VH-VL binders against q9nrl2r1430to1533. Designs and how they scored, part 97

Target 1, 104 residues: q9nrl2r1430to1533
Amino acid sequence: GGVHELSAFEQLVVELVRHDDSWPFLKLVSKIQVPDYYDIIKKPIALNIIREKVNKCEYKLASEFIDDIELMFSNCFEYNPRNTSEAKAGTRLQAFFHIQAQKL

## First folded at step 7 (VH-VL)

Design o26 (framework fv_pamlectabart)
Fold by ESMFold2-Fast, scan of step 7:
Structure o26 (fold): chain C 104 residues (1-104), chain A 120 residues (1-120), chain B 107 residues (1-107)
Amino acid sequence: as target 1 above (104 residues)
Amino acid sequence: EVQLVESGGGLVQPGGSLRLSCAASGFTFSSYWISWVRQAPGKGLVWVGEINPDDSTIYYAPSLKDKFTISRDNAKNTLYLQMNSLRAEDTAVYYCTRDYWESGSYFDYWGQGTLVTVSS
Amino acid sequence: EIVMTQSPATLSVSPGERATLSCKASQSVSSNVAWYQQKPGQAPRALIYGASTRATGIPARFSGSGSGTEFTLTISSLQSEDFAVYYCQQYNNWPLTFGAGTKLELK
């Protein structure tokens, strides 16, 4: 990918990162702090990983990018009980993503 | 007396759209999460989605999020399910359920359901 | 998503007998499990929530137990009106998921 212009995917990831509800998604969950996470979640992912994939031009189709973002939300809701601040942040950020993804 | 009454079901052709309504009475509708649950003929229960009291949080079953929209009108004590791009596999009785959040979110009251049949 | 597995699919019993229905979650759901009864042509009715708390108006012969991943619904002395389909549900995580149901039928 080009370093001279923001791709549509990079632009969208930046908007997600800057959103108030991005805090559960910025980096991979710590195995030390949350020891059972990786017993439950088989395909861990986070915004920093997705952004790296965008910058390396690893997404050939918009659907592949959208699938990784949706996987991130799916992992959040599978691990975190629905009454938690993590799950609530996830639902709001996912709604924001769906609006922004209409541009892709 | 708590009541939930679904309406708007019927026969629709594949690819069509339909809007279901759920009229609530006997409780403070604006204070409760409300869910849609569907059941295909002879099959089990499948959760469709839920909406919080002020509509700031709406969650859908992942397989249904692209074709269904849940909304509510607290002034009219009514919940809605907008259904688009319907297929034969969407044929089901659609139930409106009250989510009793104080008790951990089980469905304490159910409507009688409205049947949606998707067929040519 | 969390998968809820109910067993057996069908249980054949006689009135006056004890019925024991099993529900297993693919991961811990704490005690956030509910049980529903459904008769043909009717909407489901809540029986148990929080794994073991009876819903309002539910007879004492219905009892629930379990936590984490293993849950049981017991009907201690079956009445004729108890022959129905029973569903377990987890409400711990999104999406909310139901088991496939256990049909309680007359032997």
Scores: ipSAE 0.292, ipTM 0.809, lowest interface PAE 3.6, mean pLDDT 90
Fold by OpenDDE, second read of step 8:
Structure o26 (fold): chain C 104 residues (1-104), chain A 120 residues (1-120), chain B 107 residues (1-107)
Amino acid sequence: as target 1 above (104 residues)
Amino acid sequence: EVQLVESGGGLVQPGGSLRLSCAASGFTFSSYWISWVRQAPGKGLVWVGEINPDDSTIYYAPSLKDKFTISRDNAKNTLYLQMNSLRAEDTAVYYCTRDYWESGSYFDYWGQGTLVTVSS
Amino acid sequence: EIVMTQSPATLSVSPGERATLSCKASQSVSSNVAWYQQKPGQAPRALIYGASTRATGIPARFSGSGSGTEFTLTISSLQSEDFAVYYCQQYNNWPLTFGAGTKLELK
């Protein structure tokens, strides 16, 4: 909270959230809307959770941060058919992330 | 005529590396998803990975992700499979394949495959 | 990953008879299932996609059915050229996965 200079992790999360293809990843999947999701995905994660971890300084290494982001995409591709809007959005967002992650 | 031709296979020692090529012709290479599929002698088909033509995003079989790399050169109409740290279990015929859906029709094309043998 | 289980491993059938091959998914794959045929020394070829749609050029004696986790490939009247190994594949989720195959042999 408050006004401060964002860390590299914070900045990247902001950029991911603001991306047009972030909509599948903003928050955890609803059990109501997708009843079988958590039967398939055992390590659910989303950008809001990652943002909280960043805010709490839970990432000591860039690799830890990257691992969570990659998990987020992995979950998307595990659950969603490759021809879905979610998978396509994930594909594009992941590509964007990989470019930005090189700066970490 | 659509054609896929694999090459680069051969005998390699355990721990070695090999790069396979898939030369494509007869279609707009840059517009199609292309996959690698392998088959050990006398065994079933195993999906290796596929590449998105739009942004070159690659999807891998989890067990192969760390030592295999798929890439493409649109200028050469060629798909590649870089294989590192090869083991005996990687011995297989490696196929490249593409499919496409259009107006309710489904098309698939396969190369003849190239044999990779990993042995001491 | 989604596991595709094919049965039986080997099926012996006489020419002109019906062959029924089963494929079960460890979880729902909707209708995103393909069937492939492979003959010795040849690359596979697609027979069915979308669980029930024949690929272009595939004879009408080949048909696919099923959705969710249970899928079937049926050959209504076996021809001599139909004896081969048949694989099912799901493309609903990454990674794409094949079944172990069913060998259709001459009885």
Scores: ipSAE 0.024, ipTM 0.706, lowest interface PAE 3.3, mean pLDDT 92

Design o27 (framework fv_pamlectabart)
Fold by ESMFold2-Fast, scan of step 7:
Structure o27 (fold): chain C 104 residues (1-104), chain A 121 residues (1-121), chain B 107 residues (1-107)
Amino acid sequence: as target 1 above (104 residues)
Amino acid sequence: EVQLVESGGGLVQPGGSLRLSCAASGFTFSSYWISWVRQAPGKGLVWVGEINPDDSTIYYAPSLKDKFTISRDNAKNTLYLQMNSLRAEDTAVYYCARESYDEGWYYFDYWGQGTLVTVSS
Amino acid sequence: EIVMTQSPATLSVSPGERATLSCKASQSVSSNVAWYQQKPGQAPRALIYGASTRATGIPARFSGSGSGTEFTLTISSLQSEDFAVYYCQQYNNWPLTFGAGTKLELK
């Protein structure tokens, strides 16, 4: 149960971080570099924040973990036009996530 | 073993330009974000900027934007810092530092020994 | 930018004592804080990451704690080689920022 679920979340986050397409998602978007981001995105999140929540045992259910990952992708597609490198990376990483998440 | 070796520092006149290099070995350079960090004599650490694995994303400290350009050559395992319009306040030891990519913790796990840049007339 | 404030600026202690170093962030940085040790003429060395995880090869006498805005580095049973400058750093938000450092000196 719970112990195996937490271990699985940690393993999945590590796989996402190591993926070539993770670069837009590793850290929170810079307000200095992208000033309008926080005017558009109301619930910012990134892989470093999700990993901390895993380490602190803040996810009780797989659905809560999946919801945070999906929020991250949703934010990407809301802010970034389809033809951007960010949106393309997000599309590929989300597909990879969906394959890995079937194990949860 | 993981190694980062900076080079290219030296004495430069105010208004001059200089290009620093950081040679990486002992790890898959192309998989890591790498930062430049500087330290003025007797002062603390100041982040200069960072570059992602495939060089499509580069972030700079706001005060150094338009003065410094970070680039990388993954085929040569080398990181670069182009410095233009140098002033006395840019005098510092410049370090390259690897960001811990594999674990999702982006702290600086390995540092070079630094290269000294002195801006003086 | 997120400002990291370290205190005290200088801490005078004796070998064998416990040292406690403080680092405060101007806004929440979750647990994305690292601590670095720097000796004169040397590059910084990573000690702690994720607020509380020891980096590879770091002795057990070094421990970190905290989350959100308040962080602590503790060095138990100080050794002579521990007298150095210690920097905290947040890597939660760009730009990445360091504290001004705490110098640990012999009493």
Scores: ipSAE 0.007, ipTM 0.591, lowest interface PAE 13.0, mean pLDDT 87

Design o28 (framework fv_pamlectabart)
Fold by ESMFold2-Fast, scan of step 7:
Structure o28 (fold): chain C 104 residues (1-104), chain A 121 residues (1-121), chain B 107 residues (1-107)
Amino acid sequence: as target 1 above (104 residues)
Amino acid sequence: EVQLVESGGGLVQPGGSLRLSCAASGFTFSSYWISWVRQAPGKGLVWVGEINPDDSTIYYAPSLKDKFTISRDNAKNTLYLQMNSLRAEDTAVYYCAREGDYFEYGAFDIWGQGTLVTVSS
Amino acid sequence: EIVMTQSPATLSVSPGERATLSCKASQSVSSNVAWYQQKPGQAPRALIYGASTRATGIPARFSGSGSGTEFTLTISSLQSEDFAVYYCQQYNNWPLTFGAGTKLELK
């Protein structure tokens, strides 16, 4: 990997953040508002953390970046009932990500 | 009589493709979510995916989404499963199952008899 | 994914006895659990949905209970036709997941 690959990660993260269905993924779930979340989800992650890792050049391979995005979606589907707006948003955003990730 | 009938299973070589059909009768097919569920010989049930009434929303099991495609033709009361790049581990009985009016979405009230797919040389 | 763990793997009982089958979810699934009966060579048959609601045509001897992570299927006064494999399934989260099954066999 290089600077060009890191730029591609930043561009993709920005596209995800600006997507209408990004709202459940922008920041970590609040421990105060959803206290059982962290009993269930052992590797919490969100777009703000992924973006920070991109900016700090912490992804050496595209696969590492893709793994973190997939972990974020996996956490969503694991915690949220499938009939919720969170799960539906996650399904649409994940489909969008898969199309865009073909460019990586 | 409410029923689902699968067809299209058979022997296929590794790397091959197969399309399964599920014919619905006795109910308003276009009003229901329908799932595909598979079962390898001597093993348990594994969910493949589901499709909503108007074909606008399809969900897949994460391990299968790049390999299988679910579709439906409401005019023909038929559900389809397109299976590509088949491997020995795809050998299973494939069921279609209705997510019903009297059941919460995701619980299956009506099952087909299943169609056997065998991937072997 | 949510893992559904059924126990025991095999339960040996006699007709007329009570059978109790356990299903545990790795995370809370509310009451969104269904139970299915499967006999050799046959499709699964719906028994229970919403953890405790019997499906149409299912005899009263079948009852379900539980919420959150712990679920039970009870068969009171076991009949000969009840020897089968029983699967629990959660439909709270994607992907939909099944337990590995409990085989109910004649003692």
Scores: ipSAE 0.000, ipTM 0.608, lowest interface PAE 13.4, mean pLDDT 88

Design o29 (framework fv_pamlectabart)
Fold by ESMFold2-Fast, scan of step 7:
Structure o29 (fold): chain C 104 residues (1-104), chain A 123 residues (1-123), chain B 107 residues (1-107)
Amino acid sequence: as target 1 above (104 residues)
Amino acid sequence: EVQLVESGGGLVQPGGSLRLSCAASGFTFSSYWISWVRQAPGKGLVWVGEINPDDSTIYYAPSLKDKFTISRDNAKNTLYLQMNSLRAEDTAVYYCARELYGDSYEYYGMDVWGQGTLVTVSS
Amino acid sequence: EIVMTQSPATLSVSPGERATLSCKASQSVSSNVAWYQQKPGQAPRALIYGASTRATGIPARFSGSGSGTEFTLTISSLQSEDFAVYYCQQYNNWPLTFGAGTKLELK
């Protein structure tokens, strides 16, 4: 709720986007490059979509924002094998997110 | 020698809670991912979840995510599994197991296992 | 989740014989398969990782092979201590999943 929480969400999204491990999460996975992705992942999401929702004031509670970020990581670990660079980046970025989310 | 020892199992009524412990010795506990794995009587192995060295990252089997909590205390070389809202289907031997990773974070399996602790959920 | 199917459920063999155990994944897991041995009342023991690499201290009579969806554990010249349940496990995707096990029993 409120402008202050929206500002906190924007700051956290910016921190995630700027992190070295954000590259698998910046935008939705390409259906052309990864044709089976949308057969496996039913609720696709990425940092650009989450940022748009923040800018449009669509998150009323910190829990809603956190749920979307966690969905993004859950999708990563569901689709990408554990030993991939995507899964490793997701593991590190999720740990960073959990530390930053303590501020919310 | 490298060793893991589970404790805290026992008989509990449906709806009850238990906290299991896994005590590590003989290695740098704080440097390893550790898994919880359970095995119902006469059944196979089922992965419960895993926790990273600094406890910032925890993964759960999707079916168990909302009832179990994994944590660790590196100062005490101890891993925990908090189990809530227990049902008969949670009856199992619970093992903790050390995950071995290579230098490039390649998974090499669970190389060291505890002997397990039995949890029985029954009225 | 990836389902691991082991066959046969029970294999009856005599000491000195060769045992071949099968493990099939519901989708490709590359070579990211481990094998474990479990004796009654004991914790599992790691045997193989990466489908074919023996864990430290595991006798040469144990060998693993396969990739993709079809995996095999072979035990040549069975010893009396080898009668146990064997589990395959995929670690290609979360959640980690095990097969239901193959029980190796005395004929």
Scores: ipSAE 0.006, ipTM 0.653, lowest interface PAE 10.2, mean pLDDT 88

Design o3 (framework fv_pamlectabart)
Fold by ESMFold2-Fast, scan of step 7:
Structure o3 (fold): chain C 104 residues (1-104), chain A 123 residues (1-123), chain B 107 residues (1-107)
Amino acid sequence: as target 1 above (104 residues)
Amino acid sequence: EVQLVESGGGLVQPGGSLRLSCAASGFTFSSYWISWVRQAPGKGLVWVGEINPDDSWINYAPSLKDKFTISRDNAKNTLYLQMNSLRAEDTAVYYCAREGSDYKPYGDYFDYWGQGTLVTVSS
Amino acid sequence: EIVMTQSPATLSVSPGERATLSCKASQSVSSNVAWYQQKPGQAPRALIYGASTRATGIPARFSGSGSGTEFTLTISSLQSEDFAVYYCQQYNNWPLTFGAGTKLELK
């Protein structure tokens, strides 16, 4: 514990960002590349936003952090058909997250 | 109508390499994720890896990614598995398997399988 | 990785009887479980996906149930062609994993 230890949330976000399947989640979906995304997805989120919230100590409970990560995956599966590269990446990264989240 | 036919199996010495092929027909091959799954004699099924429709994404079982390479040629409706640094524990029937279904194109389960090709690694 | 444990390893039954096959996941896999049938010298055949949805062409005597960590495949009135090995598979978590199989054999 204490200020000299990296937060568990920060360590987990770094692991997610470094994962090969993180590419659909690194930053918010582009309205230019995907014009109808924001008509369908009402609560957009991405790893860069979650990382910023972690660094600013905006998560008071592990459940709040987990909820934001799960929202990110939920958005992916809601917008992207299951046979897309995005949905497949999301499925694998979510599985990795569930294993790592057991440490929280 | 849907068919997957594996070929290229055979006897190979430890440390050797082998390339397997899977010829697809009866469906739009270029639209599907396809997996390789192996089965050692008398044992269960083990997932090897998968490849997306346009070959921009290839995923491997963590224990196998440094020795196996999956590729595809959509013009030839053919899937490949390059196997390097083979060991006795790689002895298995290798299946190619189509992910998803005709009606629900969600992946990660396998609706059609090839008949398999046997790879035996022995000195 | 998630471990899928199937039991029993071998189930001896007679035609016309009900067979119940069990599959346990080491952690929750929601309903993302598939079942496959494999006969000697043949490729696996898809039976069930999403824990309870029958694949196309699969007879109604095959039914799947369960969610979370415990799953069951039931064959309600065994036919001679049903004697085979059955595998469960989870597709909730990467990597994809299979159970070791249950062999259904004639009593």
Scores: ipSAE 0.007, ipTM 0.575, lowest interface PAE 13.2, mean pLDDT 86

Design o30 (framework fv_pamlectabart)
Fold by ESMFold2-Fast, scan of step 7:
Structure o30 (fold): chain C 104 residues (1-104), chain A 121 residues (1-121), chain B 107 residues (1-107)
Amino acid sequence: as target 1 above (104 residues)
Amino acid sequence: EVQLVESGGGLVQPGGSLRLSCAASGFTFSSYWISWVRQAPGKGLVWVGEINPDDSTIYYAPSLKDKFTISRDNAKNTLYLQMNSLRAEDTAVYYCARDYYDSEGYWFDPWGQGTLVTVSS
Amino acid sequence: EIVMTQSPATLSVSPGERATLSCKASQSVSSNVAWYQQKPGQAPRALIYGASTRATGIPARFSGSGSGTEFTLTISSLQSEDFAVYYCQQYNNWPLTFGAGTKLELK
């Protein structure tokens, strides 16, 4: 949980945001566009929320940061059938995350 | 005061090499991604590449990957652009810019003043 | 790579008028677009990011809108210092790409 870890979290969030497959994860899912989302997903999260938590130094351990990213992917796979563009994007972005997270 | 200052530009012959420097002051340089952006005379902005805080990850514009190398020295608060096999089409003002961001998005701030590279016979 | 297309290339307007600048992405970039102003001999200055958020110190007459592939920068009441070149930029995907610019000139 030091300065080095906080810098690494900031770097990784920026890399995730800029990835081709980040589009389903940039902001919370809209209730207007997807009305049943919040009936199914009880702990919603998105990259903009994770980024804010990093900037406010709310992650005490690398495991807490990793848990929030994994929660984001878990929510994607729970809501979206595997053959959707969202699930396919999530699969590719999660693989990218696992490679980059080896640096944490 | 948050500043970036480029240096190292000048006249070089085709096939030649140059190394540009970008000196940072007024902020924690080691905490930010920094980009290089170039602009040919009378033309638009073209992104060259960016480097992460610990220099483990560097992204280049695909057309420039084999020609340019970005590096940084956090102890000296300095960013570098090594330019090899220069051609007339590489003539441009080269800017360094901090990759700044918040919860709403990303933008370049500050920018350096730019350093002119002229490739001419 | 994502191509950003700005229109018009040149816009001739008078002080006090409203200027509307367009930027179109070849693929969806969500709201991940920034706008920059550049005056002759100067580095660019950030105006807008996240398609619609004003950068610190930028006057309220500058506003941005859009999402997906179509974006607009509006200057509600042009002042003499606003005559410059304006660039849009997407930061959704690598490589980062800019439009070719729209030049605002005095009519």
Scores: ipSAE 0.000, ipTM 0.560, lowest interface PAE 18.1, mean pLDDT 87

Design o4 (framework fv_pamlectabart)
Fold by ESMFold2-Fast, scan of step 7:
Structure o4 (fold): chain C 104 residues (1-104), chain A 123 residues (1-123), chain B 107 residues (1-107)
Amino acid sequence: as target 1 above (104 residues)
Amino acid sequence: EVQLVESGGGLVQPGGSLRLSCAASGFTFSSYWISWVRQAPGKGLVWVGEINPDDYTINYAPSLKDKFTISRDNAKNTLYLQMNSLRAEDTAVYYCAREGSDYKPYGDYFDYWGQGTLVTVSS
Amino acid sequence: EIVMTQSPATLSVSPGERATLSCKASQSVSSNVAWYQQKPGQAPRALIYGASTRATGIPARFSGSGSGTEFTLTISSLQSEDFAVYYCQQYNNWPLTFGAGTKLELK
């Protein structure tokens, strides 16, 4: 926890948002576009929600922030078949995240 | 004849590291996705992770990604599993398994398996 | 993750009988289900993929069926070498997941 960790989290979220593979993760999945999503995914999350939590100082530990990012990827892989553009984008963005998270 | 042969298993102290190898022969290794699967004594099969032919896409079971690293050397027809910070619950037979065809639109099953290599994590 | 549930955990049968093994997915996996046979001390062997396609060299007495969330492996006229543990696996979504297995044992 603390101001320095909050600033680091915000910088990392901005880097993720700006990555070419962030498109499946920018906002919560629409129930209109994907009607069965919330029947399958019990803890939905997206980068806009994580950024809001960072801004409100809701992460006390780096591990809590990392857990929310990992949950986002886990949800992607659980819902989307392996051959989809969503799953492929998730795999690449997760690898990028793991490299950047070394700074935390 | 398709063959996958694992090696590098053995007894390791808790907190230790091991690197497992899987030597492939009888097929074009560089064309296939390959997975690692483990099985604790008397328990079921648990997927560890997979790697694509070009070495740039690696997927892990969420619980294992921070302690295990999968890599491959297509020139040597060899797959690797680097295992760090080992604990008693990592005791298992580790198999490498070929994904039958990476061109299938929906992914693929494991058509050939190695014989496995036993990793025992104990003091 | 997608949970694969196999039943029964143990099935006691005699040679010559028919065995029916069940596998249920917690969400639809289309037809992307495989079945593996494992004997003590051996690696798993692929039997069925795509829910119903026999792998190369697998005898006709092994058949698979199902789609979506309900899958079945049937072994007609059991032979002595068929007593083993059978696992189902979904390969539709990451992470790849297996059922806990059904042990086929002599009655």
Scores: ipSAE 0.178, ipTM 0.781, lowest interface PAE 4.6, mean pLDDT 89

